# Designs tried in a protein design chat: VH-VL binders against BTB/POZ domain-containing protein At4g08455. Part 14

Target 1, 243 residues: BTB/POZ domain-containing protein At4g08455, of Arabidopsis thaliana (Mouse-ear cress) (q6dbn1)
Amino acid sequence: MRCISCREEYLPRNAGTCKECYVEAGETEEELKREIDDLKAKVAFLRLSSSLDHGTSSTSRSFTDVVLIASEDNAGSPPIPAHKSVLVSRSPVFKAMLENEMEESLSGTIKISDVSYDALRTFVYYLYTAEACLDEQMACDLLVMSEKYQVKHLKSYCERFLVTKLSPDNSLMTYAFAHQHNAKHVLDAALSQIVENMDKLTKREEYMELVEKDPRLIVEIYEAYLSKQVNTAAGGTSTSKTS

## First folded at step 18 (VH-VL; from A1 with light chain D94E)

Design B2
Fold by ESMFold2, last read:
Structure B2 (fold): chain C 243 residues (1-243), chain A 121 residues (1-121), chain B 109 residues (1-109)
Amino acid sequence: as target 1 above (243 residues)
Amino acid sequence: EVQLVESGAEVKKPGSSVKVSCKASGGTFSSYTISWVRQAPGQGLEWMGRIIPIFGTARYAQKFQGRVTITADESTSTAYMELSSLRSEDTAVYYCARSPIFYYKHGFDYWGQGTTVTVSS
Amino acid sequence: QSALTQPASVSGSLGQSVTISCTGTSSDVGGHNYVSWYQQHPGKAPNLMIYDVSKRSGVSNRFSGSKSGNTASLTISGLQAEDEADYYCSSYTESSKWVFGGGTKLTVL
């Protein structure tokens, strides 16, 4: 049987679409939903810019109602004006912070430590536009922020970028980083790099340091390694037709 | 924006110890390593050791093993280097320098301003 | 003594090119090791110019790196007065330690 979408052969199920095309359609639907959300954030940015650029009243017409401040930046960071409605629509953490009479809701100021002004500005810009120019450091900074503020789309974006930067050389440190910051996609990719290069990496000083940090991470690595060895042995035998 | 700011100059007596701090800002502290590199007057650069903050572990050049201790405090994004049993040969500028974990073998992309340590009687 | 060998000095005239060598072994320069290059002006911290033959962002196109066998090279074309500085190569060795070359003083004539 041929799938009407991809033209690949498949088992007779779903009468004309294979499982891969069915899964691919579901993945495409999720991607389109994220694209719609990204465009919604971009529209909000354009409306803010239009209010500021019309020359009627920059502060009054913008209707910004909260500021974010990078507290650790030694340069005396300028406040970043924003809309509570945008923040709460993109982050359950900002929603809880701003809608429940917490200090930030009452003061109209959100202070964020351990981030640069540029990282915070890029984070806010992403909430409005779904765009960010990434390098490895910005991706790490935004990943940590996206986990803290539960901005799933940004977290996934940063993770996909960082996965492209993985190598055997950086896999041990990246595994620990991803574990600490709950970055599942980076964690899985780093783990794959580690198990594929186990013989090289176990000789590295960084491996001994990972043992010192957290032996439980080493157990997880060896469990994945053993699982790969079992799958490789099983994969060398044709399917068993197991029910 | 990315900055490594070191503590001020120190004058020390032989046999004492010195502890230099390196405050990192503008980045995620757990996403890079911190090395200490010294430079005696008129001399070249000499790597002393480094810490990997995401591991909390340090390693040292053989020359300094037993005399140097490198630590980090993730909550303040600060690394420390302590050198004990000081001799006049330890008179140098001490730099902290970082390597991002994704390119940690490729070099030191940011450096502190240097801390001058003078060992004199 | 430094683990990587650099000439003590090199010189070149304004507008010309100069090449600084950095020679090591298969465990620190050859093979799959990365070599980085730093410029240091008097009284200042070193500045990363080249990592693994690639130019660091914001560094002039006049600076380029290359590697062949156990020797890495930094080439500076179109020499300017501001290029007069000390230059260091560095590598992360197979023993998971950093090493530096002894440094090369570049004099622009």
Scores: ipSAE 0.766, ipTM 0.871, lowest interface PAE 0.8, mean pLDDT 83
Fold by ESMFold2, last read:
Structure B2 (fold): chain C 243 residues (1-243), chain A 121 residues (1-121), chain B 109 residues (1-109)
Amino acid sequence: as target 1 above (243 residues)
Amino acid sequence: EVQLVESGAEVKKPGSSVKVSCKASGGTFSSYTISWVRQAPGQGLEWMGRIIPIFGTARYAQKFQGRVTITADESTSTAYMELSSLRSEDTAVYYCARSPIFYYKHGFDYWGQGTTVTVSS
Amino acid sequence: QSALTQPASVSGSLGQSVTISCTGTSSDVGGHNYVSWYQQHPGKAPNLMIYDVSKRSGVSNRFSGSKSGNTASLTISGLQAEDEADYYCSSYTESSKWVFGGGTKLTVL
């Protein structure tokens, strides 16, 4: 039987790992658990309330000093109360808006168009908690908002989620979407999918549609394809070492 | 809330054109495709064509090639379908429907309420 | 034409299971092509029930999809009166176009 960690042979009673690797993994796991507990405690200490409405508790008071409003025609428009200090700490755009005596700073109201109430509420919740429940649509909505308000932490979170949803089937449209919204990690992952599946994808009508949209995107795909062909040749030659 | 809201019912004469709008809300317009699907009285669903807003390009079913034009305006999150040279056989309910780009081959997850177009002389 | 073939009607008693078939070709149903299923009540827009043999979130566990060869199937177990509706299959073909089946009227006896 071979250890799955160090690949050394061991007695079969050790569940696929040798005694030394099992003990070392246990020690590393305990160190990581301690670090996670410490980080959880720091987060709990630093965390502001994720609910901007404290319900019916008579002892709860939020001290909010700004409201955000989703201003689309059909959106529910309950104001989302927030703290200016949180908004400016998370977003250079809100910082510039609220610290330089813009209309929003003076009125205490931030109107945001082109967003649903649910997306705006989730966005604000993320600013307080660094947590959001994503699906593909919410991730796209929050990615666009995170780019607009320069919330890098949220943008990275949305990008990591969307990369996990990437496939050859959706790579062409996702490439264009990521290019338009400056989503570099999604862009690179989509490009890799396209290059790895060019024989199949170049026969699709959607590829011709991408050509119609923007020839510059096709140039970028072609350049990546040429670089991959070189890397494949270099990878082959790199295994041959002269001694 | 994801919603597709279509324009109101139309009564048209043979030989004329109709343009139906589909206003999308509650999502990023560039993150999905919009299809148009019609249903004649007592009949099944018939796909007419679709637009991919992130590309700005449209494609059509063979039956409608040359008579249908599908467009989109990202600034208003609205898709349009125009059907020309109307005949009595074009009397139908016209639906818009969307497919998210991450799952665009998986079907239409949201539908408009339908626009009734009646073609009569 | 590229139309997908469905039976015109299917019926079953309350609590029974029924299966609705959707037959096409290797270019629309077969192979790696996705098939989706829609329920439509009279006067209403279609509602997506099944995508790529998987159930849409929020749809009852009584609905399931499967595919074998060039035939996709929608199975409804534990029939209820509210299941009486028209059911359509659809696929995105290898020619990058959508097609629908002709529809199946489900009658709950």
Scores: ipSAE 0.746, ipTM 0.872, lowest interface PAE 0.9, mean pLDDT 84
Fold by OpenDDE, fold request of step 21:
Structure B2 (fold): chain C 243 residues (1-243), chain A 121 residues (1-121), chain B 109 residues (1-109)
Amino acid sequence: as target 1 above (243 residues)
Amino acid sequence: EVQLVESGAEVKKPGSSVKVSCKASGGTFSSYTISWVRQAPGQGLEWMGRIIPIFGTARYAQKFQGRVTITADESTSTAYMELSSLRSEDTAVYYCARSPIFYYKHGFDYWGQGTTVTVSS
Amino acid sequence: QSALTQPASVSGSLGQSVTISCTGTSSDVGGHNYVSWYQQHPGKAPNLMIYDVSKRSGVSNRFSGSKSGNTASLTISGLQAEDEADYYCSSYTESSKWVFGGGTKLTVL
């Protein structure tokens, strides 16, 4: 029979498509599903929660424009203009800041500490577009900002990016970083990387440093390692009984 | 822009100690390692040691072992280098430099302006 | 740890190419690809030029890095007056430390 997709001859045991084309189609389907889910999430993120709660006559204070300033010790970073309405819709923290007539709400100025102008600009841009050009450092900076301001969509975006940048060499530090900033996906991925490379990583100076400073993390690593070993051993015994 | 700002110049007597600070701005402090590198007048660069703020641990070049202490304060994004038992040979410009944790083996992407330490009787 | 070995000085004419060598051991330059190059002008902090032996850090394509055995090399093509500076190689070590070369003064003639 000829495969409907690749038109190559394949053994008739497979219905209509060869095994290779079937697998490829499945992979494509999964990829598309992921893309759709990502798009849905993006759309959801970009939706301005029109909580027009119609009821109480409180003067819909049209959230006016606000400026964000990177508070670097050097007074010289330009302010980044934004809309309060956008900030409030994207961040519960900004919502709380701007609704409670805090200084930021009154002044129309939000000072953001410990961020570069570029990071802040990228952050604000993301709030409008759900897009960002990331490198490893920008991803770290935005991850921390996203955590601070509870922008979940951005946090997830940054974590996904950072996971792709994991290596055995950076896994230990990344693991600690992930713990500090409650980056669960990065943490899990880093842990996996560590467990897979325990033979090499345990010989590194960085590992010894981690042992010295935070032995609890080491215990977690070994628990994960042991779990993996047990599971592997259990899977190997099931195949030997069928011979 | 990412900046490392170091403390001002120091003049010290032999046998005393000096503590230099390096404040990092424009980034997540815990995502970097900080190294200290010195340069004597007319001489080359010499690596002294580094700290991993996320670990809170430091490692030192053998030459400086026992005399140098590197610390970091995450709350202020500041690294410190203390050098004790100062000698005339310790007269140098001291630099802090950073390495991001994701590629910490690539080198030092940002440097402080340097702190001149003069040891004179 | 012993400093990496660099020539004390090199010179080249405008528009020419020069190569600076950096020789280490199997425990540093020869052991991995974590070699970087720095440019330093008088009175300034060093600037990262090359990392991972051959990757440029936002610098001109006139700068290139390579490695053979225990020796890394920085090549500067099309020499310009602004290239006159001190150049330092550096290597990560097996002991998770850094070592620098002795530095090379480049003079542009």
Scores: ipSAE 0.876, ipTM 0.954, lowest interface PAE 0.5, mean pLDDT 90
Fold by ESMFold2, fold request of step 21:
Structure B2 (fold): chain C 243 residues (1-243), chain A 121 residues (1-121), chain B 109 residues (1-109)
Amino acid sequence: as target 1 above (243 residues)
Amino acid sequence: EVQLVESGAEVKKPGSSVKVSCKASGGTFSSYTISWVRQAPGQGLEWMGRIIPIFGTARYAQKFQGRVTITADESTSTAYMELSSLRSEDTAVYYCARSPIFYYKHGFDYWGQGTTVTVSS
Amino acid sequence: QSALTQPASVSGSLGQSVTISCTGTSSDVGGHNYVSWYQQHPGKAPNLMIYDVSKRSGVSNRFSGSKSGNTASLTISGLQAEDEADYYCSSYTESSKWVFGGGTKLTVL
């Protein structure tokens, strides 16, 4: 019998494809399914809400009807013009702010004192494009903003990036950071790194500092460690034989 | 822009204390650590201690243990270093410097311009 | 007293290469520990040049770092007049504390 895909001879058990080509096709299908899911999430994120009518009274030639200001800068950073329809479509927090006749809705100005101009600009760009160029610093800044403004798509994007930067060295501080900012995916990944490296990390001064900060976090680490030890022992003992 | 702005120069008498501030801007304060590094005239760099704002905990070089206190205020993104029982040998430029938590062992990527502290009678 | 040993001074002519050493122990420079390098011009704060044997973004390709055993090295090729400065190595030790070398004054002849 000859594989229809790669033309190599194979065992008759697999109808028309060899084992290697069958596995590769399955892996490609899984990759394509993930790409489809990602594209669906981007489409859902970029959709505009129908709850905000085009009754704007702005005289702006760019048709923007709101500005965002990073009020942290002393030099008076440039205002970032935006569309209320985009903000409310991407963020339940902006939706509540701009639909409830709060000061921001009436004035057309949103002052944000907890962000740099560069982070705010990147955040707004993401609300329009679902894209951002990240480094570790920007990912942390945008993660905090995404939690504050409940922009789940951006939060997931930042979390995926930060997970790729996780190491045993940074796991203790990242665990505390993720806990404080409700970043569950980063939290789970950091916890896994800590559990895998307990013997090394418990000797570090940073571990004692985490104990000082919040012993409840240490309890969570040890519960995860105990759970892993039970699962590993059960898997090992089911097939283990001394001979 | 990431920036660390320190408080102004100080002239102190022996036996007094000094408190230097370091205001961080352009980043998430909880995503990095803050160290204090001093440099006496004509001398090298000397690490004094650091704070991890996400923990709220500080650690010090042995030489300064008992004389230095480093604190942070997350709401203002400001770190503080207080050095007590000042001596003439404490005359130096005091720098704050940061290291990101994801690469905290890799060095200090941003520095304040330094605070000159002069101790004389 | 510095924890890491650097030569007090080095010199080189324009266009030549110079290497600055930083010697410590297995608990600070050796093994999987990271070494960073800083350039300091008079009256200015130190500037991070090399971290984890990689140069920082915006640093000239003329600067490179390496490590062998318990010794880290900073190499500056194509020496220019503006390279005349003090250079420091630093490490985060296995005791979870930062240490600096004593500094090396580079003189461009």
Scores: ipSAE 0.774, ipTM 0.885, lowest interface PAE 0.8, mean pLDDT 85

Design B2
Fold by OpenDDE, look of step 18:
Structure B2 (fold): chain C 243 residues (1-243), chain A 121 residues (1-121), chain B 109 residues (1-109)
Amino acid sequence: as target 1 above (243 residues)
Amino acid sequence: EVQLVESGAEVKKPGSSVKVSCKASGGTFSSYTISWVRQAPGQGLEWMGRIIPIFGTARYAQKFQGRVTITADESTSTAYMELSSLRSEDTAVYYCARSPIFYYKHGFDYWGQGTTVTVSS
Amino acid sequence: QSALTQPASVSGSLGQSVTISCTGTSSDVGGHNYVSWYQQHPGKAPNLMIYDVSKRSGVSNRFSGSKSGNTASLTISGLQAEDEADYYCSSYTESSKWVFGGGTKLTVL
């Protein structure tokens, strides 16, 4: 029989497609599924919770405009205008700040510490669009901000990006960073990279620095390494019996 | 904008110590390494050492080992360089420089304005 | 750590091209691609120009970097008056340290 996709001859046991085309189709399907899930998540993130429909007596405090300012030391950075309604919708932390008549709510000014103007601008832009142009540094900055302000969608976005930028060379640093900022996906990916490259990385000065910093992290690395070795050994024994 | 702001000029006597500060603003301090680089008058750049704030560990050039101490305070996003047993040859502009941890081997993307240290009798 | 070797000075005319060399060892320049170039004007801090041997850090396409063996090179094409400065190469080392070249003074004629 000829494959419907590639027109190559395949063994009749396959349901109309060759093994290669079937695998490719499966991979494409999985990719599309991921894309759909990502789009759904984006749409969900961008939905403004119409808090207006809750019933009777609570004085729907109409949120007025607010400005975000990067730390005071940034002499000359312009304030970034935003809508309280958007901030409240996207961040539980902003919601808490703005609903509880805190200074930020009264003044219409939110001061954001330890952030660059560019990072803050990008952060605010993301709250409106769910889009950001990331490099490694911007991703790190936004990850930290997303954690602080509990913007889960942004945190996931940043982690996913950082995972794609992992290499053996940056894995130790990334691992430490991920631990510090509770970036689980990045942590797992970095750990995997470290375990795969233990022969090289353990000889680096940065590894010794990590040992000096927190030997518990080293224990975690070796536990993961040993687990991988055991699993590999177990998998090798099962393939030899079927011949 | 990301800025590294260093402390003011220092005049010191031989045998004394100097401590220079470098305050980082506009970013996550823990996502960077901080290096110290000096430049004597009319001379080239000389790397002194670095600190990885997330590790709290420093490494030094062999030439300065035992005389230089680099520290970092994450709460204030400030790095420090202390140089002891000062000599006339230590007269230089001292720079702090930043490297992102994800590509810390690429180079120094931001620099402080430099601190002039003069060692004179 | 021995400094990387650069020519003390180079000169070129407006609109011409110049190349600055940076020679190290197999433990630095020759061992990996972690070579960077910095421009320094008088009384100013250095500015990153090139990283990873050939990647530009927000600078004009007139600046290009390359490496062969233990020698990295910075080429500046279409020389302009503002290019007159000191140029330093730097390399990460196997010992997880940094080393700089001796610097090159570029004069634009």
Scores: ipSAE 0.831, ipTM 0.933, lowest interface PAE 0.7, mean pLDDT 90
Fold by ESMFold2, look of step 18:
Structure B2 (fold): chain C 243 residues (1-243), chain A 121 residues (1-121), chain B 109 residues (1-109)
Amino acid sequence: as target 1 above (243 residues)
Amino acid sequence: EVQLVESGAEVKKPGSSVKVSCKASGGTFSSYTISWVRQAPGQGLEWMGRIIPIFGTARYAQKFQGRVTITADESTSTAYMELSSLRSEDTAVYYCARSPIFYYKHGFDYWGQGTTVTVSS
Amino acid sequence: QSALTQPASVSGSLGQSVTISCTGTSSDVGGHNYVSWYQQHPGKAPNLMIYDVSKRSGVSNRFSGSKSGNTASLTISGLQAEDEADYYCSSYTESSKWVFGGGTKLTVL
């Protein structure tokens, strides 16, 4: 009997697919389930607040009613028009700013400091689409913005991207960055890289600098390292006793 | 949109000190390192030292150890380099340059415009 | 040693290719070190062209980097008049410090 997918021979009890194709189908199913979960989270993120629907005419939402400006942006930094309803639906910080009659709500202008025009534009685009084109620097910029404006969906998006860019070389600095910016998924991934490479990293000047910055981070690293070593020793001891 | 803007040219007397600033804009200050590199007239590039803002720590080339101090102010996204006990040989253009933390060993992706420091009596 | 060695000058005619070498040791080029290349026109700051063997985004495909043993190389094909500049290599050493090569003046004939 031959596999209907790859045409390799197999035993009939495998329902017309070989073991390799069966495992590949299972891997594809898990990928699709992750994609479905991501799409559900994207849909939930893009929905507008239902509390605004009761107090706002739907026909009046088609035009922009606020602008965002990257402050100290000099020549060529145009204002970014937006909808208050979108901003308040995506961000508790914009909700507090715009619904509580603060200066920004009254002026119709939100000036955002410490951000480039490109980062602000990408941030606003994400609030409308749940999509952004990232590189490492943009992901760092948007992660910081997402923490400042409490946009959890964007924060997770940036974290997943940055985890794919981790390496032993950048793990010490990335650990400190993730700690400062409350990026738990990046923090956990960086810690794993550090623990797996302790013998090389403890010789680096950057390791001594991390000790100078915050010895409590070093304690966390060593606790994780010792836990891994204890589990390995216990496993090795158990297998040696069977002889 | 990433930009490093240095303070203006300085003329100093021997034995004095100079402090050059480097204002970073268009990025997250804690996500990169800042180095200082100088270039004497007609000469090559010479690395002086760097600061890692996320650590708040600085390290220096051996040649400048004891004469240079590099600091950073995260609230203003500004790095500073102070060189003391100036001599005529310190006449150079002083650049600040950055390396993002994810590939900080790969080079300097953005440079300041350079600050000319002239040491003459 | 920590010094990187570059030729003082190289030249080539329009449309030809040139290669600039950067030779160091196993502790600054030959190991797991990344070698970067900078172009500097007179009166301007250096500009990063190659940040290992990879071309920086926005840099012409005429520029490429390579490394073999303790020597890194910058190759510029299809020479243009605007390529006339000083070129520097740099690496992050095993001692966690930056070093630069002495620089190479490229003359386009």
Scores: ipSAE 0.764, ipTM 0.876, lowest interface PAE 0.8, mean pLDDT 84

